# VH-VL binders against NAD kinase (nadK): the designs that were tried, part 149

Target 1, 268 residues: NAD kinase (nadK), of Syntrophomonas wolfei subsp. wolfei (q0aze0)
Amino acid sequence: MKIILVNNRFKENTEKKAQEIAGQLSALNVEVIIDNGLDEPYAGTVDFIMVLGGDGTMLRAARRYGQRAIPVLGVNMGTVGFLSNIEINELAEYLPLILREEYSLEARMMLEVAVFQQQSLLTRVFCLNELLLRSNSPRMLSFALEISGQKLEPYRGDGLIVSTTTGSTAYSLSAGGPIADPQLDAFIVTPVASHIINKRPLVVSPEREISLHLLEEREAIIGIDGQIKMDFGAENRVLIKRAPHPLLMVNLKAKPFFTSIDRSLQRQ
Key: E = the ipSAE of ESMFold2; O = the ipSAE of OpenDDE; V2 = 0.75 times the mean of E and O plus 0.25 times the DockQ between their complexes.

## First folded at step 11 (VH-VL)

Design Y1 (from J1 with light chain Q55E K94R; framework fv_oberotatug; at its last look DockQ between E and O 0.54; V2 from the best seeds 0.00; counts 0 for: pae E 3.1 > 2)
Fold by OpenDDE, look of step 11:
Structure Y1 (fold): chain C 268 residues (1-268), chain A 124 residues (1-124), chain B 107 residues (1-107)
Amino acid sequence: as target 1 above (268 residues)
Amino acid sequence: EVQLVESGGGLVKPGGSLRLSCAASGFTFSNAWMSWVRQAPGKGLEWVGRIKSKIDGGTTDYAAPVQGRFTISRDDSKNTLYLQMNSLKTEDTAVYYCTTHPRYSGYFLAFDIWGQGTLVTVSS
Amino acid sequence: DVQMTQSPSSLSASVGDRVTITCRASQSISRYLSWYQQRPGKAPNLLIYKASNLESGVPSRFSGSGSGTDFTLTISTLQPEDFATYYCQQSYDRPWTFGQGTKVEIK
């Protein structure tokens, strides 16, 4: 068995723990690759991915490995989040089951985000939470939203979020988007500070495609999962689709989503 | 209501074959791991085998006494679990139970729902 | 294989009694143990999972404890409907194995 341990190089505690776990796994004749984000994603075949940290680390892991159909386990090391399944102190208990493949998987839809300059593809990224288009100035953006070729009325505001249901509890939520069942596949299109006050979020079928482009010469940015940032101008277009493969999240422990979100909201 | 209903049991001669069915209702069958557990008359419970959900690989595992003779399969479109029993032996005589392993409850390592069982008698 | 040994094999008790059944694993199984109740002529019912978690709908008079190799099922106040055979089952390693059962009979 080969396992990737994904941690955050900027969090010393996760690095240390990754090394400890790697040692433990090695003692059990498991090959371990540690990915702290410093290097390119490991290109070799692996059987399991263990993410040590919070939601941010999971998002990075998803972008790096999500397309490879490998089980991904979130192990929480500090902050409360939605993407970890067990706590670090529980790992010892579940490790034998992991090694014996006594776990279930939950498929989470990811986004395929393609950014173009005219007809040329600049980048393609798979992400678990959302794509954000926002102004890079104090001025509002004017941009076009197309859903499966249907052109909506021009949007005017600070920006727009296209989120998965997994991402519904992330930035989309802060922008007024609905909370979605993570077991449901859908796009959530949430306006960010629209000049139309009553502009409502859209829940869109995962079978549809979403296209965005600016209608004027303005400086904007594309954000992906709050971690990737790139400049976006009038010459650019972004196409959002359902990723061809979902993230396979390991389910070792039942986590009641709605109870958890309710508790989380009460803490704010 | 979650329900499992076994069928297909009966009398068969040693060396014979029999196929058991388990009809599931009241839950998302395709997401559930399923097992067969048998109980010889007047004896205890014995795990026979397991089949995972499709998303989890759909793989099967069997107890040593039935390995190579029994095959577990499933038809998710029919919400049905099967147990194909070949080369039956007298010691295979038992009530055979269909059981569930719920995916999203954390109970996937326990048998939370059981059918009423179907009797298989292997005798000359 | 992991062998599960229950004790006692049978016991007699009266309504209202405190009943304790033990299960020992041949090796450590952490907390991956379930308890089942089987009434005569009926299918087994799950009582406890993961050593100490009460299954939904199961009366609170049932409780489980233990970890590693030694586990206990306790019925705090035996009721008439509790006269049955009880089984422990490990799910730590395949093949999954059951204890031989404990028959709780009326005194």
Scores: ipSAE 0.836, ipTM 0.909, lowest interface PAE 0.6, mean pLDDT 93
Fold by ESMFold2, look of step 11:
Structure Y1 (fold): chain C 268 residues (1-268), chain A 124 residues (1-124), chain B 107 residues (1-107)
Amino acid sequence: as target 1 above (268 residues)
Amino acid sequence: EVQLVESGGGLVKPGGSLRLSCAASGFTFSNAWMSWVRQAPGKGLEWVGRIKSKIDGGTTDYAAPVQGRFTISRDDSKNTLYLQMNSLKTEDTAVYYCTTHPRYSGYFLAFDIWGQGTLVTVSS
Amino acid sequence: DVQMTQSPSSLSASVGDRVTITCRASQSISRYLSWYQQRPGKAPNLLIYKASNLESGVPSRFSGSGSGTDFTLTISTLQPEDFATYYCQQSYDRPWTFGQGTKVEIK
């Protein structure tokens, strides 16, 4: 069996713990690849991904590996978030289940984001939480939203968030979007500081395609999971759809979403 | 009330076939991993095989003595687990129990819910 | 395959006695051990999972301990309804295997 250990190079305790876990796994003839974010994603075949850290580290793992249909386990190392399943001090007890694939999977929808300049594809990125379109100047944006070719009345304001249900507790929540059950597949479209009173958050079928472009020349950016930023201007268009594969999250312990909402949000 | 009820047991000759059913109620059957465990008369317990929930891939695993002869299947619309037994041998004579593993907890694959059992007798 | 050896194969005890049943695995199974009670003519019932955790509704006189290869089931004050056969079972590696059972007879 071959696994990737994903950690955050900027958190000292995760690096030491990753080395300790790698040693334990190697003693069991498990090949271990450590991904601390510095190098390119590992390109070879792996059976399992273990994320050591909080939601931010899981977001990076999802972007790097989420489309490969590889089971991903979140291991909490101190801070309570929405995406960890077990605590680091429980790992040794659960390891036999992991090694023998005796665990359940929970699928989490991801976004596929394609950014164009004029007619040419610039980049294709996958994300777990959200895409943010926002102004990069004191001036507000005027932009168009199309859903499966249906043109909505123009938007005017600071920007727009297109999130998954998993992302409903992230930036979308702060912008006034609903908390959504992560078991649902949907887009949640949340305006940011809209000057148009009728622009309410929308919950949209995951089978739709969402397109955004600016209606006048302005400096804007596209943000991905709060971790990647791209310049976005009048020459650009972004197309958003459900990613071909969901993130496959490993479920060893029950994590009751609804009874844990307040505790998990308090960490944020 | 959580319940598993087996049926379909009976007398069959060596080389014959038999299909057991297990009707489930009182829990979400479609999320459950299900097993068959058997007990020869006057003997101990022996795991026969397991089927995972469809959500978790629906895969099956079997004990070596029954591999290739027995097939576990499920019908989530009827909350029913099946055991198709082919090429039966006298050593397959046993009470067959339907049982579950908890999907969501750290029970470490214990068998938490058991049916009453159904007797299969294989003799000439 | 992981072999589970129970001891004793049978025992006789009086109401009120402390009863201890042991289970030994042929290799380390961590805490992947459960205990079942089977009364005559009935299906097994889960008593203990994860070596030491009581299943819901099981009387507190039952307890389990151990890890690795050596495990015990203890009944602190034997009751008349505890006449049964007790099985340990490992869930560490397939095939999941049971001990041969310990029959507890009330004197």
Scores: ipSAE 0.468, ipTM 0.774, lowest interface PAE 3.1, mean pLDDT 90
ESMFold2 (binder alone), look of step 11: mean pLDDT 91; pTM 0.933

Design Y16 (from Y1 with light chain R31K K50R; framework fv_oberotatug; at its last look DockQ between E and O 0.61; V2 from the best seeds 0.00; counts 0 for: pae E 2.8 > 2)
Fold by ESMFold2, look of step 11:
Structure Y16 (fold): chain C 268 residues (1-268), chain A 124 residues (1-124), chain B 107 residues (1-107)
Amino acid sequence: as target 1 above (268 residues)
Amino acid sequence: EVQLVESGGGLVKPGGSLRLSCAASGFTFSNAWMSWVRQAPGKGLEWVGRIKSKIDGGTTDYAAPVQGRFTISRDDSKNTLYLQMNSLKTEDTAVYYCTTHPRYSGYFLAFDIWGQGTLVTVSS
Amino acid sequence: DVQMTQSPSSLSASVGDRVTITCRASQSISKYLSWYQQRPGKAPNLLIYRASNLESGVPSRFSGSGSGTDFTLTISTLQPEDFATYYCQQSYDRPWTFGQGTKVEIK
């Protein structure tokens, strides 16, 4: 069996713990690839991904590996978030289930984000939480939103968030969007500081295609999961769809979403 | 009320076949991992096989004495688990129980819900 | 296969007695052990999972302990309804195996 261990290289204790766990797994004849973010994503076939850390580390793992249909387990190392399943001190007890594939999976919708310059594809990225379009200056944006070819009245304001249901508890929530059940597939479209009072958050079918472009020359940014930033100008447009594959999250221990919402949000 | 009800047991000759059914109610059957466990008269319990939920892969696994002879299947639209038993031997004589594993818990694969059992007698 | 051995195979006790049943695994199974009660003519019922956790609805007079290879089921104050056969079961590795059972009889 071959496993990727994903950690955060900017937290020294996670690197040491990753090496320790890798040693323990190797002693059980498990091949381990460590992904601390420095190298390109591992391209070979693997059976399982173990994420050591919080929601941010899981977001990176999802972007790197989420389209490969590999089971991903979040292991919490301190702060309880929305995307970890077990605690690091429980790993030894749960390891027999992992090694014998005695676990359940939960599918989480991801976004496919394609950014164009005129007619040319510049980049394609996948994300678990959200795409943010925002102004990169004191001036507000004027931009167009199209949903499956249907043009909405122009937006004016600081920007717009297009999130998954998983992302509903992230930036979308802070901008006034609803909390959504992560077992649902949907887009949540949340304006940021809109000048237009009739622009409310929208919940949109995952089968729709969402397009954004600027209506005036302005300095703007596209943000992905709060971790990737790209310049965005009047020559660009972005197309957002449901990604071909969901993130396959491993569930070893029940985590009640609704009864834990307040606690999880307080710890963010 | 959570309930599992087995049916289809009876007398059969060695080499024969029999199909058992297990009707489920009171819980989300499509999420459940299901097992068959048997108990020979006056004897202990023996795991026979397991089928995972479809969303978890729908795969089956069997104990060695029944491998190749027994087939577990499920019909989620009818909330029913099946055990097809072929090439029956006298050693297969037992009460057959339908049972579940909790899907999302620290139960560590314990069998939490049990039916009342159905008797299979293999005798010439 | 992981072999599970229970001791004793039977015992006689009076209402109010403390009863202890042991279960030994042929290899370490961590805490992958559960206990079941089976009354005569009835299906088994889960009592204890993960070595020491009481299933919902099980009276607090039942307790489990142990890890690795040695496990114990204890009934602190035996009641009339507790006369039954008790089984341990490992879930560490397939095939999942049961102990041979311990029959608790009235004295």
Scores: ipSAE 0.499, ipTM 0.788, lowest interface PAE 2.8, mean pLDDT 90
Fold by OpenDDE, look of step 11:
Structure Y16 (fold): chain C 268 residues (1-268), chain A 124 residues (1-124), chain B 107 residues (1-107)
Amino acid sequence: as target 1 above (268 residues)
Amino acid sequence: EVQLVESGGGLVKPGGSLRLSCAASGFTFSNAWMSWVRQAPGKGLEWVGRIKSKIDGGTTDYAAPVQGRFTISRDDSKNTLYLQMNSLKTEDTAVYYCTTHPRYSGYFLAFDIWGQGTLVTVSS
Amino acid sequence: DVQMTQSPSSLSASVGDRVTITCRASQSISKYLSWYQQRPGKAPNLLIYRASNLESGVPSRFSGSGSGTDFTLTISTLQPEDFATYYCQQSYDRPWTFGQGTKVEIK
């Protein structure tokens, strides 16, 4: 068995723990690759991915490895989040089950985000939470939203979020988007500070395609999962689709989503 | 309500074959791991085998006494679990139970729902 | 294979009694133990999973404890409907194995 341990190099505690876990796994004749984000994603075949940290680390892991159909386990180390399944102090208990593949998987839809300059593809990224288009100035953006070729009325505001249901509890939520069942596949299109006050979020079928482009010469940015940033101008277009493969999240123990989100919201 | 209903049991001669069915209702069958557990008359419970959900690989495992003779399969479109029993032996005589392992709970390693069982008698 | 040994094999008790059944694994199985109740002529019912978690709908008079190799099922106050055979089952390693059962009979 070969396992990738994904941690955050900027969090010393996760690095240390990754090394400890790697040692433990090695003692059990498991090959371990540690990915702290410094290097390119490991290109070799692996059987399991263990993410040590919070939601941010999971998002990075998803972008790096999500397309490879490998089980991904979130192990929480500190902060409360929605993407971890067990706590670090529980790992020892569940490790035998992991090694024996006594776990279930939950498929989470990812986004395929393609950014173009005219007809040329600049980049393609798979992400678990959302794509954000926002102004890079104090001025509002004017941009076009198309859904499966249907052109909506021009949007005017600070920006727009296209989120998965997994991402519904992330930035989309802060922008007024609905909370979505992570077991449901859908796009959530949430306006960010629209000049139309009553502009409502859209829940869109995963079978549809979403296209965005600016209608004026303004400086904007594209954000992906709050971690990737790139400049976006009038010459650019972004196409969002359902990723061809979902993220396979390991489910070692039940986590009641709605109870958890309710509790989380009460803490704010 | 979750329900499992076994069928297909009966009398068969040693060396014969029999196919058991388990009809599932009241839950998303395609997401569930399923097992067969048998109980010889007046004896204890014995795990026969397991089949995972498709998303989890759909793989099967069997107890040593039935390995190579029994095959577990499933038809998710029919919400049905099967147990194909070949080369039956007298010691295979038992009530055969269909059981579930719910995915989205901590129960996937336990048998939370059981059918009423179907009797298989292997005798000359 | 992991062998599960229950004790006692049978016991007699009266309504209202505290009943304790033990299960020992041949090796450590952490907390991957379930308890089942089987009434005569009926299919087994799950009582406890993961050593100490009460299954939904199961009366609170049932409780489980233990980890590693030694586990206990306790019925705090035996009721008439509790006269049955009880089985422990490990799910730590395949093949999954059951204890031989403990028959709780009326005194």
Scores: ipSAE 0.833, ipTM 0.910, lowest interface PAE 0.6, mean pLDDT 93
ESMFold2 (binder alone), look of step 11: mean pLDDT 91; pTM 0.934

Design Y17 (from Y1 with heavy chain Y104W; framework fv_oberotatug; at its last look DockQ between E and O 0.48; V2 from the best seeds 0.00; counts 0 for: pae E 3.0 > 2)
Fold by ESMFold2, look of step 11:
Structure Y17 (fold): chain C 268 residues (1-268), chain A 124 residues (1-124), chain B 107 residues (1-107)
Amino acid sequence: as target 1 above (268 residues)
Amino acid sequence: EVQLVESGGGLVKPGGSLRLSCAASGFTFSNAWMSWVRQAPGKGLEWVGRIKSKIDGGTTDYAAPVQGRFTISRDDSKNTLYLQMNSLKTEDTAVYYCTTHPRWSGYFLAFDIWGQGTLVTVSS
Amino acid sequence: DVQMTQSPSSLSASVGDRVTITCRASQSISRYLSWYQQRPGKAPNLLIYKASNLESGVPSRFSGSGSGTDFTLTISTLQPEDFATYYCQQSYDRPWTFGQGTKVEIK
């Protein structure tokens, strides 16, 4: 069996713990690839991904590996989040289930984000939580939202968030969007500081395509999962649709979403 | 009310075939992992095989005595688990139970819900 | 395959007695052990999972302990309804295997 251990190279304790776990797994004849973000994503075949850390480390793993249909387990290293399943001190006890593939999977929708300059594709990225369009100056943005070719009245404000249901508890929530059940597939479109009264958050079918472009010259940024930033101007357009593959999250331990909401939100 | 009800048991000659059904109600069958467990008359319990949900890959695993002769399948639209038994032997005579693992694997694969059982008799 | 051996194969006890049933695995199975009760003519039902966790609805007189190779089911104060056969089962490695059973008879 071959697994990837994903950790955060900026936190010394997680790096040390990843090495300890890798050593223990190697002693069990498990081939281990450590991904701390330094190198390109491992391109070879693997059976399982173990994420050691919080929601941010899971977001990076999802962007790097989420389209490869590989089971991904979140292992909490101390901070309670929405994307971990077991605690680090429980890992040894659950390891037989992992090694024998005796676990269930939960599919989480991801976004496919394509950014264009005029008609040329600049980049394509996948994300688990959200795309943020925001102003990069004190001035408000004027921008257009289209949903499957249907043009909405123009937006004016600080920006817009297009999130998955998984991302509903992240930046979308801070901007006034609803908390959504992660088992649903949907886009959640949340205006950021809109000055137009009739612009409410929208919940949109995952089968739709969403496009955004600026209506005036302004400095703007596209943010992806709060971790990737790209300049965005009047020459650009972004298209958003459901990614071809969901993130396959491993479910070893029951984590009731609704009873844990308040505790998880206190950590944000 | 959570319930599993087996049917399709009966008398069959060696070399014959039989199909068992297990009707499920009161839980989300499409998410469940399902097993068959058998008990020969006056004997203990023996795991026969397991099918995962279609979502977790829908894969099956079988105990060695039945590998290649028995096939587990599921019809999620009918909330029904099946056991197709071919090339039956007298050693296959048993009460057959359908059973589930709990809704999450943190029960360490214990079997929490059991049907009533259905008797299969293989005799010449 | 992991073999599970129960002791004793049968026992007789009076209402109110403390009853202890042991289960031994042929190799370490960590805490991947469950206990089942089967009353005559009925299907088994789960008592204990993960070696020591009581299933919901099971009376507190039942308890489980152990890890590795040696496990114990205890009935602290035997009741008339506890007349049954008890099975342990390992879930550490396929094929998942059961002990041969322990029949508890009320004197």
Scores: ipSAE 0.474, ipTM 0.775, lowest interface PAE 3.0, mean pLDDT 90
Fold by OpenDDE, look of step 11:
Structure Y17 (fold): chain C 268 residues (1-268), chain A 124 residues (1-124), chain B 107 residues (1-107)
Amino acid sequence: as target 1 above (268 residues)
Amino acid sequence: EVQLVESGGGLVKPGGSLRLSCAASGFTFSNAWMSWVRQAPGKGLEWVGRIKSKIDGGTTDYAAPVQGRFTISRDDSKNTLYLQMNSLKTEDTAVYYCTTHPRWSGYFLAFDIWGQGTLVTVSS
Amino acid sequence: DVQMTQSPSSLSASVGDRVTITCRASQSISRYLSWYQQRPGKAPNLLIYKASNLESGVPSRFSGSGSGTDFTLTISTLQPEDFATYYCQQSYDRPWTFGQGTKVEIK
């Protein structure tokens, strides 16, 4: 068995733990690769991914490895989040089962985000939570939203979020988007400070495609999972689709999502 | 309501074959790990084997006494679990229960739901 | 294989009694232990999973405890419907194995 431990050496106090776990796994004849975010994603074949940290680390792991159809376990290290399945202090208990593949998987839809300059592809990324289009100035943006070729009325506001159902409890929520069942595949399109006060979030079928472009010569940015930022201008287009493969999240421990939401929201 | 209904049990001679079915309803069958558990008359419970959900690989595992003779399979489109029993022995005589491992209770933690069982009698 | 040994094999008790059944694993199984109740002529019902978690719908008079190798099922106040055979089962390693059962009979 070969396992990737994903952590963040500089932003999270997880490096030491990763080393410890790596040692433990090695002692069990498990090959371990540690990905602390400093290097390119490991290109070799692996059987399991263990994410040590919070949601941010999971998001990074998802972007780096999600397309490879590898089981991904979130191990929380004391933070509040939605993407971890077990706590770090529970790892010892579950480790034998992990090695024996006594776990279930939950498929989480990811986004395929393609950014173009005119007709040329600039970048393609997969992400677990959302794509954000927002103004890079205090001024509102005017942008076009197309859903499966259907052109909606121009949007005017600070920006727009296209989120997965997993991402519904992330920035989309803060922007007034609905909370979605993670077991449901859908796009959530949430306006960010729309000029139209009653502009409502859209729940869109995962079979559809979403396209965004600016209608004015203004500077904007594209944000992915709150971690990647790129400049976005009038010459750019973004196409959003359902990723061809979901993230396979390991389910070792039942987590009641909706009751957890209430708890989490009350803590804010 | 979650329900499992076994069928296909009966009398068979040693060396014979029998195929059991388990019809599932009231839950998303395709997501469930399923097991067979048997109980010889007047005896305790014995795990026979397991099949994972498709998303989890759909792999099977068997107890040593039935390894190589029994095959567990599933048809998710029919919400049905199967147990193909070949080369039956007298010691295979038992009530065979279909069991499920729902996601909300953990796939590997316990057998949450049981069918009523179907009796298999292997006798000359 | 992990061997599960229950104690006692049978016991007699009266309604209202506190009943304790123990289960011992041949090796550590952490908390991956379940308890089942089987009434005569009926299929088993899950009572406790992962050593101490009460299954939904199961009366609170049932409780489980233990970790590692030693586990206990307790019925705080035995009811008429509790006369049955009880089984422990480990899910730590395959093959999954059951204890031999404990028959709780009316005194």
Scores: ipSAE 0.799, ipTM 0.901, lowest interface PAE 0.6, mean pLDDT 93
ESMFold2 (binder alone), look of step 11: mean pLDDT 90; pTM 0.929

